VH-VL binders against Small ribosomal subunit protein mS42. Designs and how they scored, part 2

Target 1, 220 residues: Small ribosomal subunit protein mS42, of Schizosaccharomyces pombe (o74379)
Amino acid sequence: MSFQQRFARALDVGYKNFLSKDAVRNIFAYDNHLRGLVQKECKIHQTPYRVPSDLMVQSASDPARANLFNYSSQLVNHDFFFSGLISPERPSADADLGAINLKPGIDASFGSFGELKSQMVDVGNSVFGDGWLWLVYSPEKSLFSLLCTYNASNAFLWGTGFPKFRTNAIVPLLCVNLWQYAYLDDYGLNGKKMYITKWWDMINWTVVNNRFQATRIESL
Key: E = the ipSAE of ESMFold2; O = the ipSAE of OpenDDE; V2 = 0.75 times the mean of E and O plus 0.25 times the DockQ between their complexes.

## First folded at step 1 (VH-VL)

Design b6 (framework fv_ebrasodebart)
Fold by ESMFold2-Fast, scan of step 1:
Structure b6 (fold): chain C 220 residues (1-220), chain A 122 residues (1-122), chain B 108 residues (1-108)
Amino acid sequence: as target 1 above (220 residues)
Amino acid sequence: QIQLVQSGAEVKKPGASVKVSCKASGYTFTSYGISWVRQAPGQGLEWMGWISAYNGNTNYAQKLQGRVTMTTDTSTSTAYMELRSLRSDDTAVYYCARGLRYFDWSPYFDYWGQGTLVTVSS
Amino acid sequence: QAVLTQPPSVSVSPGQTASITCSGDKLGDKYAYWYQQKPGQSPVLVMYQDSKRPSGIPERFSASNSGNTATLTISGTQAMDEADYYCQAWDSSTGYVVFGGGTKLTVL
């Protein structure tokens, strides 16, 4: 299923009190533009077309395919961002249920969900230029933490099976898009703090918990 | 060596269902997807949808959603396309065609089945 | 919805060059593919990834794709080239495969 088809309702109505319909349409137009750039890069390098996550992994250590990495990584990041949000059709009660299972770990790592929120707002607001803020989990340390990546970089490569990146050190659970194209239209240049604050209310904690539980099942 | 062989012609009444088969040979079936493309008499090619032989994931053309189902049987290297609630304007030659396993990334069709004529008439 | 526009027909004399166009918004940023279909037969891939020729397709077939227009060129056109030709691309916004309306090539 295409990215646009999976998030068609958000494209039609936006995310109430978070991202306007026009802002969502602009982000989706950029996503579509990036898909065209990926096709162009695959053509240049005679690389078979594949899903963005495969292209990202394949190109990550190849300086000759830096553009292919950047474009495919950004597409992966878009998908992870939108799939972590409450669907415009879902009730908030469903989204909150996952927080119950996460609470002991969040409390141990940050003190409380409220403290996590405050830290994400402050850390995210401190990102200079364009990037992404991630909530990650370390199975080895049983620790939740925050990670910033810049430009099109991502948290997935820290456990992806690359020789350089095969650490099993962290697993991404949640991210927020801190590129200007994500927040400029609705929040303005000085509105990043409010954007992150509004984003917090849209987090689907059941999705975050499902991602967290998967780390426990897959670890052997 | 690479071949896609389809089932024979069908005549159906409006409201009936038809299931067309496509047997692949000469390659690793699970490494590619199968698309279905139809062509009404004297008309152009119309893409219907795609199925992954690897995991059974499907993507259907919007106009056919709810009426079409695509499946695979990896033990026999066979793809199937079932179209329900047939109408007179579903009369067409139905082709299967080998495409990329990753359907959302610029698929194209290097080998085609011979086609199956489905006639819908009362 | 993405639309690929082809002329409905093109006529050439034997030995002349035939050019069949396929127009779509920003088509040059996507791969274009070309299929040949003779009456009563299945389509055959004649050009892939803009300008590449499958094994078995004569060298007189060539293609380009730039801006909004992809072009299939058949030099020294022969009677056996008489067929319907379809262009194809992928619509990245929907994930759908899109075919052009087809061009009937007549060799007289």
Scores: ipSAE 0.000, ipTM 0.427, lowest interface PAE 17.9, mean pLDDT 84

Design b7 (framework fv_ebrasodebart)
Fold by ESMFold2-Fast, scan of step 1:
Structure b7 (fold): chain C 220 residues (1-220), chain A 120 residues (1-120), chain B 108 residues (1-108)
Amino acid sequence: as target 1 above (220 residues)
Amino acid sequence: QIQLVQSGAEVKKPGASVKVSCKASGYTFTSYGISWVRQAPGQGLEWMGWISAYNGNTNYAQKLQGRVTMTTDTSTSTAYMELRSLRSDDTAVYYCARDWGYSYGYFDYWGQGTLVTVSS
Amino acid sequence: QAVLTQPPSVSVSPGQTASITCSGDALPKQYAYWYQQKPGQSPVLVMYKDSERPSGIPERFSASNSGNTATLTISGTQAMDEADYYCQSADSSGTYVVFGGGTKLTVL
């Protein structure tokens, strides 16, 4: 299934109290723009077209393909961002069940979910320029932490999400898009703090927990 | 089995409005959008706009903004395109087409077309 | 705002390769799509996402998109391929659909 097909409902209705349908359409138009740029870079470098995650990994170490890396990485980041949101289809009470399983680790790392929220809002609002804010987990340290990446950089290549590029023992669990194109339409240039605050209410904690549980299986 | 069946030809005077229908069958109507594309006699294809069959959201071509309205009736799996303040240069075959969503999609199934003639 | 430019006509002999170009400033950033239209008929999608071929479209149809030019190529052109061909893309933002002016392919 294509990215567009997987999120077709969000494209049509948006995310209530978070992103208007027009904002989602603008983000998806940019996603489509990036897919065109990926296609062009693949032609230029005679690289077979593959899913963005494969292209990101394959181009990560090649400075001659920095554009291909940036575009494909941003597409991976888009997917991870939208996949972590409560679907506009029919919000399930299920979305909050994952928070119960995450609570002991979140409490140990941040003190509470409320404190995690406060830190994400403040840290995210303090990001200068464009980037992404991530909630990550270190299996080695048994610690949740926050990570900022800038421009099209990502947390996957810093951790265990792509084992062949295991450079740090971290696993991304959640991210929020802090590029201006993500919040400008609904929140304006000065609305980043409110955008992150509203985003928090849309987090699908069951998805976050499933990502966290996957780290446990790989540890075994 | 996927089909889009459009209403019959229309003849209108300048200044009038026309409303063309497009009845879909053979697929889940609400899972796709409908784009409207017109073609003046002997001329090329011109995109007019798109409507979501899921929620009725629309996106219209800049040239037609203010003159065109697109709607759907989910109960009958039918899309409608109404064009107002008709001019002679609106004479064209009007097509509906299944759209994979929003204007960056492609059109995999097309209606048979509806000729709209605007003349005095 | 975005414009896609196609030659008005292309002529080939049966069995020869036909090439139809589509040029525009959005093409480096956006996918190209191709439609075939025969007289009195609705358009038919023949190529999508620059180079993908829909089920039911003969393998002699292929396409590419490089720089600011998309190209539809028909190898071993047959009389049945005679039609008008339209390229389609979007403006740079992906918000509005844009069609090329169309190319009449004549096979004689």
Scores: ipSAE 0.000, ipTM 0.416, lowest interface PAE 19.3, mean pLDDT 84

Design b9 (framework fv_ebrasodebart)
Fold by ESMFold2-Fast, scan of step 1:
Structure b9 (fold): chain C 220 residues (1-220), chain A 122 residues (1-122), chain B 108 residues (1-108)
Amino acid sequence: as target 1 above (220 residues)
Amino acid sequence: QIQLVQSGAEVKKPGASVKVSCKASGYTFTSYGISWVRQAPGQGLEWMGWISAYNGNTNYAQKLQGRVTMTTDTSTSTAYMELRSLRSDDTAVYYCARDFTYYRYGSAFDIWGQGTLVTVSS
Amino acid sequence: QAVLTQPPSVSVSPGQTASITCSGDALPKQYAYWYQQKPGQSPVLVMYKDSERPSGIPERFSASNSGNTATLTISGTQAMDEADYYCQSADSSGTYVVFGGGTKLTVL
């Protein structure tokens, strides 16, 4: 299933109390534009067209394919952002079930969910220019933390090395899009705090927990 | 108990298509990917591709690009692999396997289905 | 395309150490994984991320990855360890999964 098909309802009605239909359509128009740019870069570099996550990994750390990396990374970031939201297709009552399982780790790392929310609002509001705010998990440290990335950068491939050479491995669990095209229409230049505050109420914690559980391979 | 259960053996004629299913249980289906691996009689393992149960994104082996399609149905925790334009050298046991998100760890297959024999002949 | 090279067969006596190698140019950058396959059965993951052992796999199994060669080591080899062993990694870009050709372990 395409990106548009997976989020067809959000395109139709928006996200109540968070993103208008027009804002969602604007973000999706940019997403479609990026897909066209990815196809162009694939032809230039004689790279077979593949899903954005594969292209992102394949082009990472190759300066000759920096555009392909940036465009595919941004598409992956869009997908991760929207996939973390309570969608019009999903029952909102189930979205918070994952928070129960995450609570001990969140409490240990931030003190409480309320404190995490406050820190995300403040850290996100402090981002200068365009970027992304991530909730990440470090298996080595057993610690949840916040990470800011700029422009099209992401938390999936933080650093420049292959997995074997990353000494501070982190796993992304959640992100919020802090590019102006995401919040400007509904919130204005001064509305980043309100945007992040309203985004918080749309987080699907069951999805976040599923991503977190994937990092815990104690059964292996 | 974590397990992957595959559909039964199939006999197909050259040029036909086959669609193998893989039903997952005992874990959160959307937290892992599913890889498909085949093994021709008396031969080694050959990776066919990967699908994310979370978002449906796929990555296919270059050799099979254009002939294979992988899908998932999250409501039934089932992955599917369809191979088209079958040839005699597609005769193999086809396995599904639970896969990590490989941009994170690299691919590792910790739980395997029992295998589905697909025979391509007259 | 990327290739992982394994010896086709290795023979050991019961109680001795078996060593199975896997060589490839991507191994300095990519993790190695090992699978055991007995006749008529699905593969079983025996080692992951170069040197980690899944729970349920005996401590006599160990592995390493150094330079362009990954090695699976079985100490105190038992008759039940007789099987085909496959190494697995990825191409240099990490895009495609690659399996070695397999090694038949015979316990004399």
Scores: ipSAE 0.005, ipTM 0.505, lowest interface PAE 11.9, mean pLDDT 85

Design c1 (framework fv_iratumumab; at its last look DockQ between E and O 0.03; V2 from the best seeds 0.00; counts 0 for: pae E 17.4 > 2, placed apart)
Fold by OpenDDE, look of step 2:
Structure c1 (fold): chain C 220 residues (1-220), chain A 123 residues (1-123), chain B 107 residues (1-107)
Amino acid sequence: as target 1 above (220 residues)
Amino acid sequence: QVQLQQWGAGLLKPSETLSLTCAVYGGSFSGYYWSWIRQPPGKGLEWIGDIYHSGSTNYNPSLKSRVTISVDTSKNQFSLKLNSVTAADTAVYYCARGRYYDFWSGYPYFDYWGQGSLVTVSS
Amino acid sequence: DIQMTQSPTSLSASVGDRVTITCRASQGISSWLTWYQQKPEKAPKSLIYAASSLQSGVPSRFSGSGSGTDFTLTISSLQPEDFATYYCQQYNSYPLTFGQGTRLEIK
């Protein structure tokens, strides 16, 4: 299944008050391009084609497979980014802070959701070059923090890697794409801050909450 | 290559507690939501609930008050308890692995299933 | 809860036929839809996930399409082993829910 198929509605209508359908189509075209590159790299390295997340993990520690890693990683990032967004048909930007389970940790870490927003907007806007800004959770510390990664690198393999390896160093909960192609179409060269600001209103906090809850250890 | 093997009592009386266990072999226990699904004879499928390896659970609201799902990560096992059973709880119960598209996105679909356990509630 | 409605409830077909089963969600579920095949006294088997992705090992005669609320499972050329009950399942949100099933019988 193609990325475009998964988010077909976004291709049709865009994201209201965030990304135009043309911007989305441009991003998705790039995604398709990356997928083609992944397939090419798989052939080069005699690696069976698999989902990007598997390929990313498989190639992460192999310098000879750096291209495969970067392309697959970027696809994972794209998927994570768009999967964290609300429906494209939402009529207006609404601060959905319904993630009740996040509130104690967010308050402890940032002071408030409002402060979290401000910091993500400011930090994201201050990033020079292509990259991603992440909200991550530390199970050990029971705190949230911001992480910036550059180029196609991501928070999933930061330190010890994915949950499937039973590592709990950090858990990515959401991210925003800071690559220029993500915002130039609609916001221009000086519109990065506005782009991130509008992105905030498009966050699906239910998804974020579910990701967070998945990391919680229930007490007996 | 992932295999789920389940076991538990198959015959119960009304008001008793259903207890089933599922063991996972040949794959990682982490990174998935492990689910219980049941199917009454000749009927469709009903999702009961799931559990993450961390212990985080989700339950079907229709059964939440009676259902407890637990996990033993040391054994790669998870279990189902259903209290106060009635004839309506007669079904084949399946354990299943809930897979995410990319481990973090969406909710689980079930790519591996146990063999099923018939549980009959009869007076 | 999201209700999943399949159509038809049952159908008869012959080997070689093109078969189409539909599934409708009571609300938008994006592409978070899986199709299962279940044979008598067996656990369901996943055929297609994410609405159109073919599960590993599944024959290419199976295909899925759709997004939002309307989805379709297609068998391009029915084989003898394809006679079974088929279920759709949404995993857009909890609680996870299944369609009522479509029984595919030999004509």
Scores: ipSAE 0.011, ipTM 0.530, lowest interface PAE 9.0, mean pLDDT 89
Fold by ESMFold2, look of step 2:
Structure c1 (fold): chain C 220 residues (1-220), chain A 123 residues (1-123), chain B 107 residues (1-107)
Amino acid sequence: as target 1 above (220 residues)
Amino acid sequence: QVQLQQWGAGLLKPSETLSLTCAVYGGSFSGYYWSWIRQPPGKGLEWIGDIYHSGSTNYNPSLKSRVTISVDTSKNQFSLKLNSVTAADTAVYYCARGRYYDFWSGYPYFDYWGQGSLVTVSS
Amino acid sequence: DIQMTQSPTSLSASVGDRVTITCRASQGISSWLTWYQQKPEKAPKSLIYAASSLQSGVPSRFSGSGSGTDFTLTISSLQPEDFATYYCQQYNSYPLTFGQGTRLEIK
C-alpha cells in the first residue's frame, strides 16, 4: 500500500483541530515530488531503486549522493511523522493506553507528560530554520530525551550527519515536522508554537509505546 | 558491562561435530546479532556466521553447508555446530556481540568478545 | 567476497613513535570498517568503528581515516601497551571479512 493510500482519510478530511485537508494535501504533494526526485537521483548515480529507508542508509556516507540522502531521508521522516498521529478513523482511547504504559519512563526522564509537552513546544519553537524534533530512547542510559535535527537529517541516523559523531544506540519514537511547509498554510510563519501545541494533542501514544517496545527499527 | 562466556569440547576427531555455547551477561540480549568468529593458530580471523535473537541467521558461504547457529532466548545463550570437522577446522573459536545500527550500516561489527575456545581436530 | 589486505604484515617500532597501518578493500566499502587490537592469547578488542569513530575508552592517540577502498589506522605516540596485532574488518556486506593482520612489535 502506497503512502497516500495509507492516509486516504486524512487526505479527505484532514486532522481535526490540527491540520486542514488542504494542508495535508500540500504536504503529500511535496512527498510525491520528493519521490520523483529520488528516482532521478537513483538514475544519476546508477543506484538501483529501493525503498526510501534503504536509499537513505546507502547514500548517507557518500557526499556525492547528498541529494539522494536528503530526499529519501525526508520521505522516511514524513512516514514516521504521519504514522504517529491519531487517525481520523481511530478512537482516542487507544492513545491513552499507550500514554499510561509510557508514564513511568516519561516521568523519570522529564518529570511529567506536562513537562515533556512544555519542553517540546519550547524547544521546537526555538529551532531557527527547517528541521525535525524527536523523542528518542537510549537503551544504554534507560532514558528518553529530545533531539533536534536540521533540514532532512533524522534520528535514525543520529541527526548530526557523518558516522564519526555516533556514540550510542538510539531508538526514535516520535517526531514533529518543523519545516515551514508543514505549518505555513494553517498557522502562518508566526504560528509555529501553536502548530506544535496542536500537534501534541494528535500524538498516538499507542504507536509511540509500540515503537518503544520494539528493539530496533526494521520497518524503515 | 556486557560479558560473554563460552564453553564446549576442545578435542575432536575427524568427522565429529564441533559444538560450542556462549552465554551473555550484563546487557540486553535483544537488539543485537550474536556471532561466531574463528582464528586458526598463527593466522587471521574468519567470520563463521551470526544469529539475531529472533532466530534469523547469516552464514559464511564457505561454511554454510556445515554450520548451524541457534539461540535460546530463555537463557540468553547462542550456540555453534560445525559438522564433519577436519584438521583445517582447528582454531580458537570466539563468540561476539555484533552491533547493528540503523545509522549507516545494515551489517554488524563486534564490540564485545568471549574469551575464546581452542578446538583441536586430531590427525 | 570483499578481500581486505593489510600492510605491512609486521612492523617494528619504539615507544613514542608514530605508526601507520594500512587496510585496502577489493571493492568500495564506504566507511564501513572497524579496527581491532589483539594481544597474545586474548580476544580482539574494537578500537575504531565507521573508519574514524573511536570506541568508548580508547585513547585519543588512536585515529582512523579513509573511505572507499583505502583506510589507515594511526597511533600518534606509541605506548608500551600498544604492542599487539591489529586487524581491520569490513561490514559493508556479508560475508564479513577481516584483514590478515599487522603485528606491531617492540624494536
Scores: ipSAE 0.000, ipTM 0.422, lowest interface PAE 17.4, mean pLDDT 84
Fold by ESMFold2-Fast, scan of step 1:
Structure c1 (fold): chain C 220 residues (1-220), chain A 123 residues (1-123), chain B 107 residues (1-107)
Amino acid sequence: as target 1 above (220 residues)
Amino acid sequence: QVQLQQWGAGLLKPSETLSLTCAVYGGSFSGYYWSWIRQPPGKGLEWIGDIYHSGSTNYNPSLKSRVTISVDTSKNQFSLKLNSVTAADTAVYYCARGRYYDFWSGYPYFDYWGQGSLVTVSS
Amino acid sequence: DIQMTQSPTSLSASVGDRVTITCRASQGISSWLTWYQQKPEKAPKSLIYAASSLQSGVPSRFSGSGSGTDFTLTISSLQPEDFATYYCQQYNSYPLTFGQGTRLEIK
């Protein structure tokens, strides 16, 4: 089902104590605007319109398709962000219970979930300009870390072409949208710290745990 | 306890290909840099290269043109091939497990080593 | 390549002595240095990683210190089993490089 259909309840009522219904509606209006831009770019490049994740991958290495990449990547980022949140009509997931398989690695990498929260708040609040903050996992290293990407860049394709890596060594598990359009309405220009703090309480740790579990599955 | 066991041909003639295999027991094969290091008689240690379970490799530039490291994840094994050997390649060859201390900085350090294989290249 | 230089190249000591071995990097390597112990005809054994972190199962008489370019390995009270060759290794950049070794011999 469509992005808007999957999050119809959030559009109706928002996320209590985190994002107002008006803020959610503004983000979704921008999402729809980007979908129109994607369709335009697909016509220009004689590319069939496909789901954003496919278009993002197909355009990633082509400088002539930079617009198509940026628009598609931002749509993928929106989906990943909202998919990581507790539904407005579901009870809050307990972090320790929901993150059963994730907890040992988080404890090893950050010391605790409380320390991870503190680092995400501080790192995210320190981001200059617009972007995204990610919790990422390296299957090769068995380590977790935080990654900032700017503008419409993402963690799905990060590491490709980076000189310190010979392989695509990272898997995104969680992200928060740090563009002004995400927090300006509810938190103001200087409200990133409170926005990230409130976002933390909305994380669906069962989803994050399931994403982590998927990294352990290998094609046999 | 993690154990690395290695085997392969010990005596070679110049121009032949050196082939060694290392098998990993008692621990996870995934998530580590599986490495080869050599030590000529009476001399120090020289890093040859490493491989991830994904098949991605890094080689010492001094050996890059002659070295191939490969992995068999179904058997938890990795192998070294060194082409066109000379007397200068006479050494004890070790396999080792490399792991990271930090996500973003530094490279692997070695925590477990194989028993070593003496390779002699006779003239 | 980063060059690792150890001093001394050889050292004679008695059981119970405090021994210090040094390692110098040709450029800054932060704390990305590991110390290994190697006995004759055996594989190296990891002692200390990240300059100062003791490897599991290694006796507390071994300690490491330093950062940047200058590093030390200290054995606070030598035991008979400690007579061996010791190597430092940097892992700040590829290719990974080792020191030339320090041979610790019975006096």
Scores: ipSAE 0.012, ipTM 0.523, lowest interface PAE 9.1, mean pLDDT 86
ESMFold2 (binder alone), look of step 2: mean pLDDT 91; pTM 0.934

Design d1 (framework fv_solitomab_arm2)
Fold by ESMFold2-Fast, scan of step 1:
Structure d1 (fold): chain C 220 residues (1-220), chain A 122 residues (1-122), chain B 106 residues (1-106)
Amino acid sequence: as target 1 above (220 residues)
Amino acid sequence: DVQLVQSGAEVKKPGASVKVSCKASGYTFTSYYMHWVRQAPGQGLEWIGYINPSGGSTNYADSVKGRFTITTDKSTSTAYMELSSLRSEDTATYYCARDRGYSGYDFYFDYWGQGTTVTVSS
Amino acid sequence: DIVLTQSPATLSLSPGERATLSCRASQSVSYMNWYQQKPGKAPKRWIYDASNRATGVPARFSGSGSGTDYSLTINSLEAEDAATYYCQQYSSYPLTFGGGTKVEIK
């Protein structure tokens, strides 16, 4: 299914109490534009077209393919962001119920879900310029932490794709899009804190919990 | 058609707890945030917190944090606030208010409860 | 916290006069709302997102402003307009209100 097909309902109705229909359409228009740029970069570099996640990994360490990396990385980030949200017509899951396997780790790393929320709002609001805020997990350290990446950078490069000699491998569990195109129309220039606060209520904790459970299978 | 109906006035001693209800009708309860705002006699309005009835997420003002809890009962479309360790400065009329909250330019309190007067006296 | 300063604290005017109420924010805000409160009653939605009149609000009321400087104008006061008007920012938590401007009809 294409990105637009998977999230067609969000394009139709937006995310109530979080992102207007027009904001979602603007993000999806930008996503589609980036896909065109990826195809252009693939032709320039004589690289076979592949799904964005494969292109992102393939181009990650090659400065000659920096544009291909940036465009494909942003596409991956869009997908990860939207796939972590509750469907527009579905009620949100209770965080404690949806995040049942996460709670002990979140409590140990942040004190509580309420403290995690406060930290994500504060850290996200402090991001200067455009970027992404991630909740990440280190299987080796059994530690949850927050990570900021800027522009089109991502947390995936710190995961299981890194060589085993790198003990700081990080697995992303959740992210929020902090580019101005995501929040400006609905929240304004001074609206990042409110945007992140409203985003928190749209988190699909069942999805986040399932991503965490996958790290247990892949544990070192 | 939208109504928010609050419970009756309360008189409490310092150190006690108070629980105030706000029963919603005329709309889908889980589609709108519920906020609590208080007003001391002759004073202005102070926001003290919210709950999203859909997921149960809450946010509290620092002035009440640690003593304040907001909960909901979806089956009765009712929001509750509970304030513990009451002080004389908690004497106020407490209002529930519905956040229009639908994305876009609809961020305001469109419907308010009638208010519940809480008096803390020794 | 975003601090909202309303001025004047009290405005006493005759019917038919124009009233202008000011609300200044300590930092730029993207959503500014106004609520009307009459003695002994709950606040009522009045103006939302700087300039939009809520349902039932008379056309004589208008809101304007952006950034840090907002105003509510009543172009021809009527007796029923006697109330306290509060501005409220919805740009960041905690949500905050101004101290209110009391409009009195002579």
Scores: ipSAE 0.005, ipTM 0.513, lowest interface PAE 12.2, mean pLDDT 85

Design d10 (framework fv_solitomab_arm2)
Fold by ESMFold2-Fast, scan of step 1:
Structure d10 (fold): chain C 220 residues (1-220), chain A 123 residues (1-123), chain B 106 residues (1-106)
Amino acid sequence: as target 1 above (220 residues)
Amino acid sequence: DVQLVQSGAEVKKPGASVKVSCKASGYTFTSYYMHWVRQAPGQGLEWIGYINPSGGSTNYADSVKGRFTITTDKSTSTAYMELSSLRSEDTATYYCARAYSSGWYRGYYFDYWGQGTTVTVSS
Amino acid sequence: DIVLTQSPATLSLSPGERATLSCRASQSVSYMNWYQQKPGKAPKRWIYDASNRATGVPARFSGSGSGTDYSLTINSLEAEDAATYYCQQYSSYPLTFGGGTKVEIK
C-alpha cells in the first residue's frame, strides 16, 4: 500500500553493507516531507490529490506546476529506487536469476556485467550536483544504455509507458539515487564511488528482468 | 500468447461471500497490475480495485471497501477477488483485466481482459 | 470521483457513414482510453491515451481530445463495428468509465 509499509523492514534494519538504518530513516523522512509539499501544491493549484505518478505526469508539461512536478517526480524516483533493491532478508537466488536472463543484452550493449558496473560507478561518480543514474532500454534499438537526470528529473517521461513522449522511446529499468541525502551519512560527501559500488550488490535483478520482459511484450 | 481465465458462474444468497479466480498465462505475472471491473446486467462498467502482484499492494473502490479483498498466488499466477456480505446490488459479471505496471510504472489502460464470471445474488 | 458522460447513448447509422462518439469528463483528465464491447463478451482494448490505436484496430478508427472533451470517430462504418464503446479515465482513483455509446448498423 503505502511507501513506508512496503519498505517497513528496511526502515527497521537498513540494508546491510549498503545503507544504515539511520540513512534509510533520513531518506524516508524526506519522502514524507515531500508528500506534505505535494499536498500543499495541490491546494495552491486547486488540483485534486492523486498518487505521485499521476501528479507527475499531469504536471510535467506545465511550468506553472514546476514544484508539483519536482516533488511528485522525486517521490516516484524514491519508489523506483527502493523497489529495485533486494529486501534486507536477501535471498541470493533473486540476484542471480535476473542477471542471467539479462546477460545477452547487457553483453551486447556494454560488453559484460562487470563493464556495466564499472561504467555505472564511473558515470555516477562523475555526476556534478544532485540527481539520478538510470539503466534504460530502447526496444527500437535493442540497446541498453545509461542516462543521467538532474535534481528530480526522471527517465519515465521518455518511456513507452507514456505514449505522448514516445518519439525516442526508452524504458527505465533501474536507478540509483545520487542526491547527497542518500549517501552523505554512510559514505561522506566524497563517497559516491563506494556508495554506488555497494548499491550494485543490492540490485534485485529479478525486478530489473521483470521490467525488461514487460518492455518486450509492449514493444509491439 | 496472453490469457486470463476466470472461474465459473456463482449463485449466492444475500450475506454470503464469493471468491472468483483469474488465472494468468503467457507473461510475467508480477510485471502487471491486476484490476477487477464489474458490470451489472444491462449496465456499464465499474472499476472495483487492483492488486500489484509484485508487492501485494491493493486499492479498492469505495463501493466495495470493507467487503472486498484481492489476493494473488504467484506460484500459480492466479489473482483472486473475494466479496463478502453480498447484496442484490452486487449481481454482476466480474472481469479481471491487466495493466502494464512493474512497480509504479503503469500502462494506463487495460490491455487484456478475462472472459468474465457471472455472480448472481438472489434472495 | 471523475464522472464521464458519453453521448449519444445510441447511434444508429448505415454502412459507410461517419460516427462520432463523445466523452466528457467532470474534471480535466490526463489519460483517456476507449474499449469496444460486443454482446456477451469482455471489453477489448481499442484506443489508449486519447489517440493511439491498439494493435489490430482498423485505421478508420481515430481518437482525439484533451482536458475534459474526448471523441472517438469511425470515418466509414462497417457491420463489424456494431458494439458498445466505453471511455475510461486513468488519471485518478477510483478509475471510472463512461456509460457507453451503443453503435448499431442499419
Scores: ipSAE 0.000, ipTM 0.443, lowest interface PAE 14.3, mean pLDDT 84

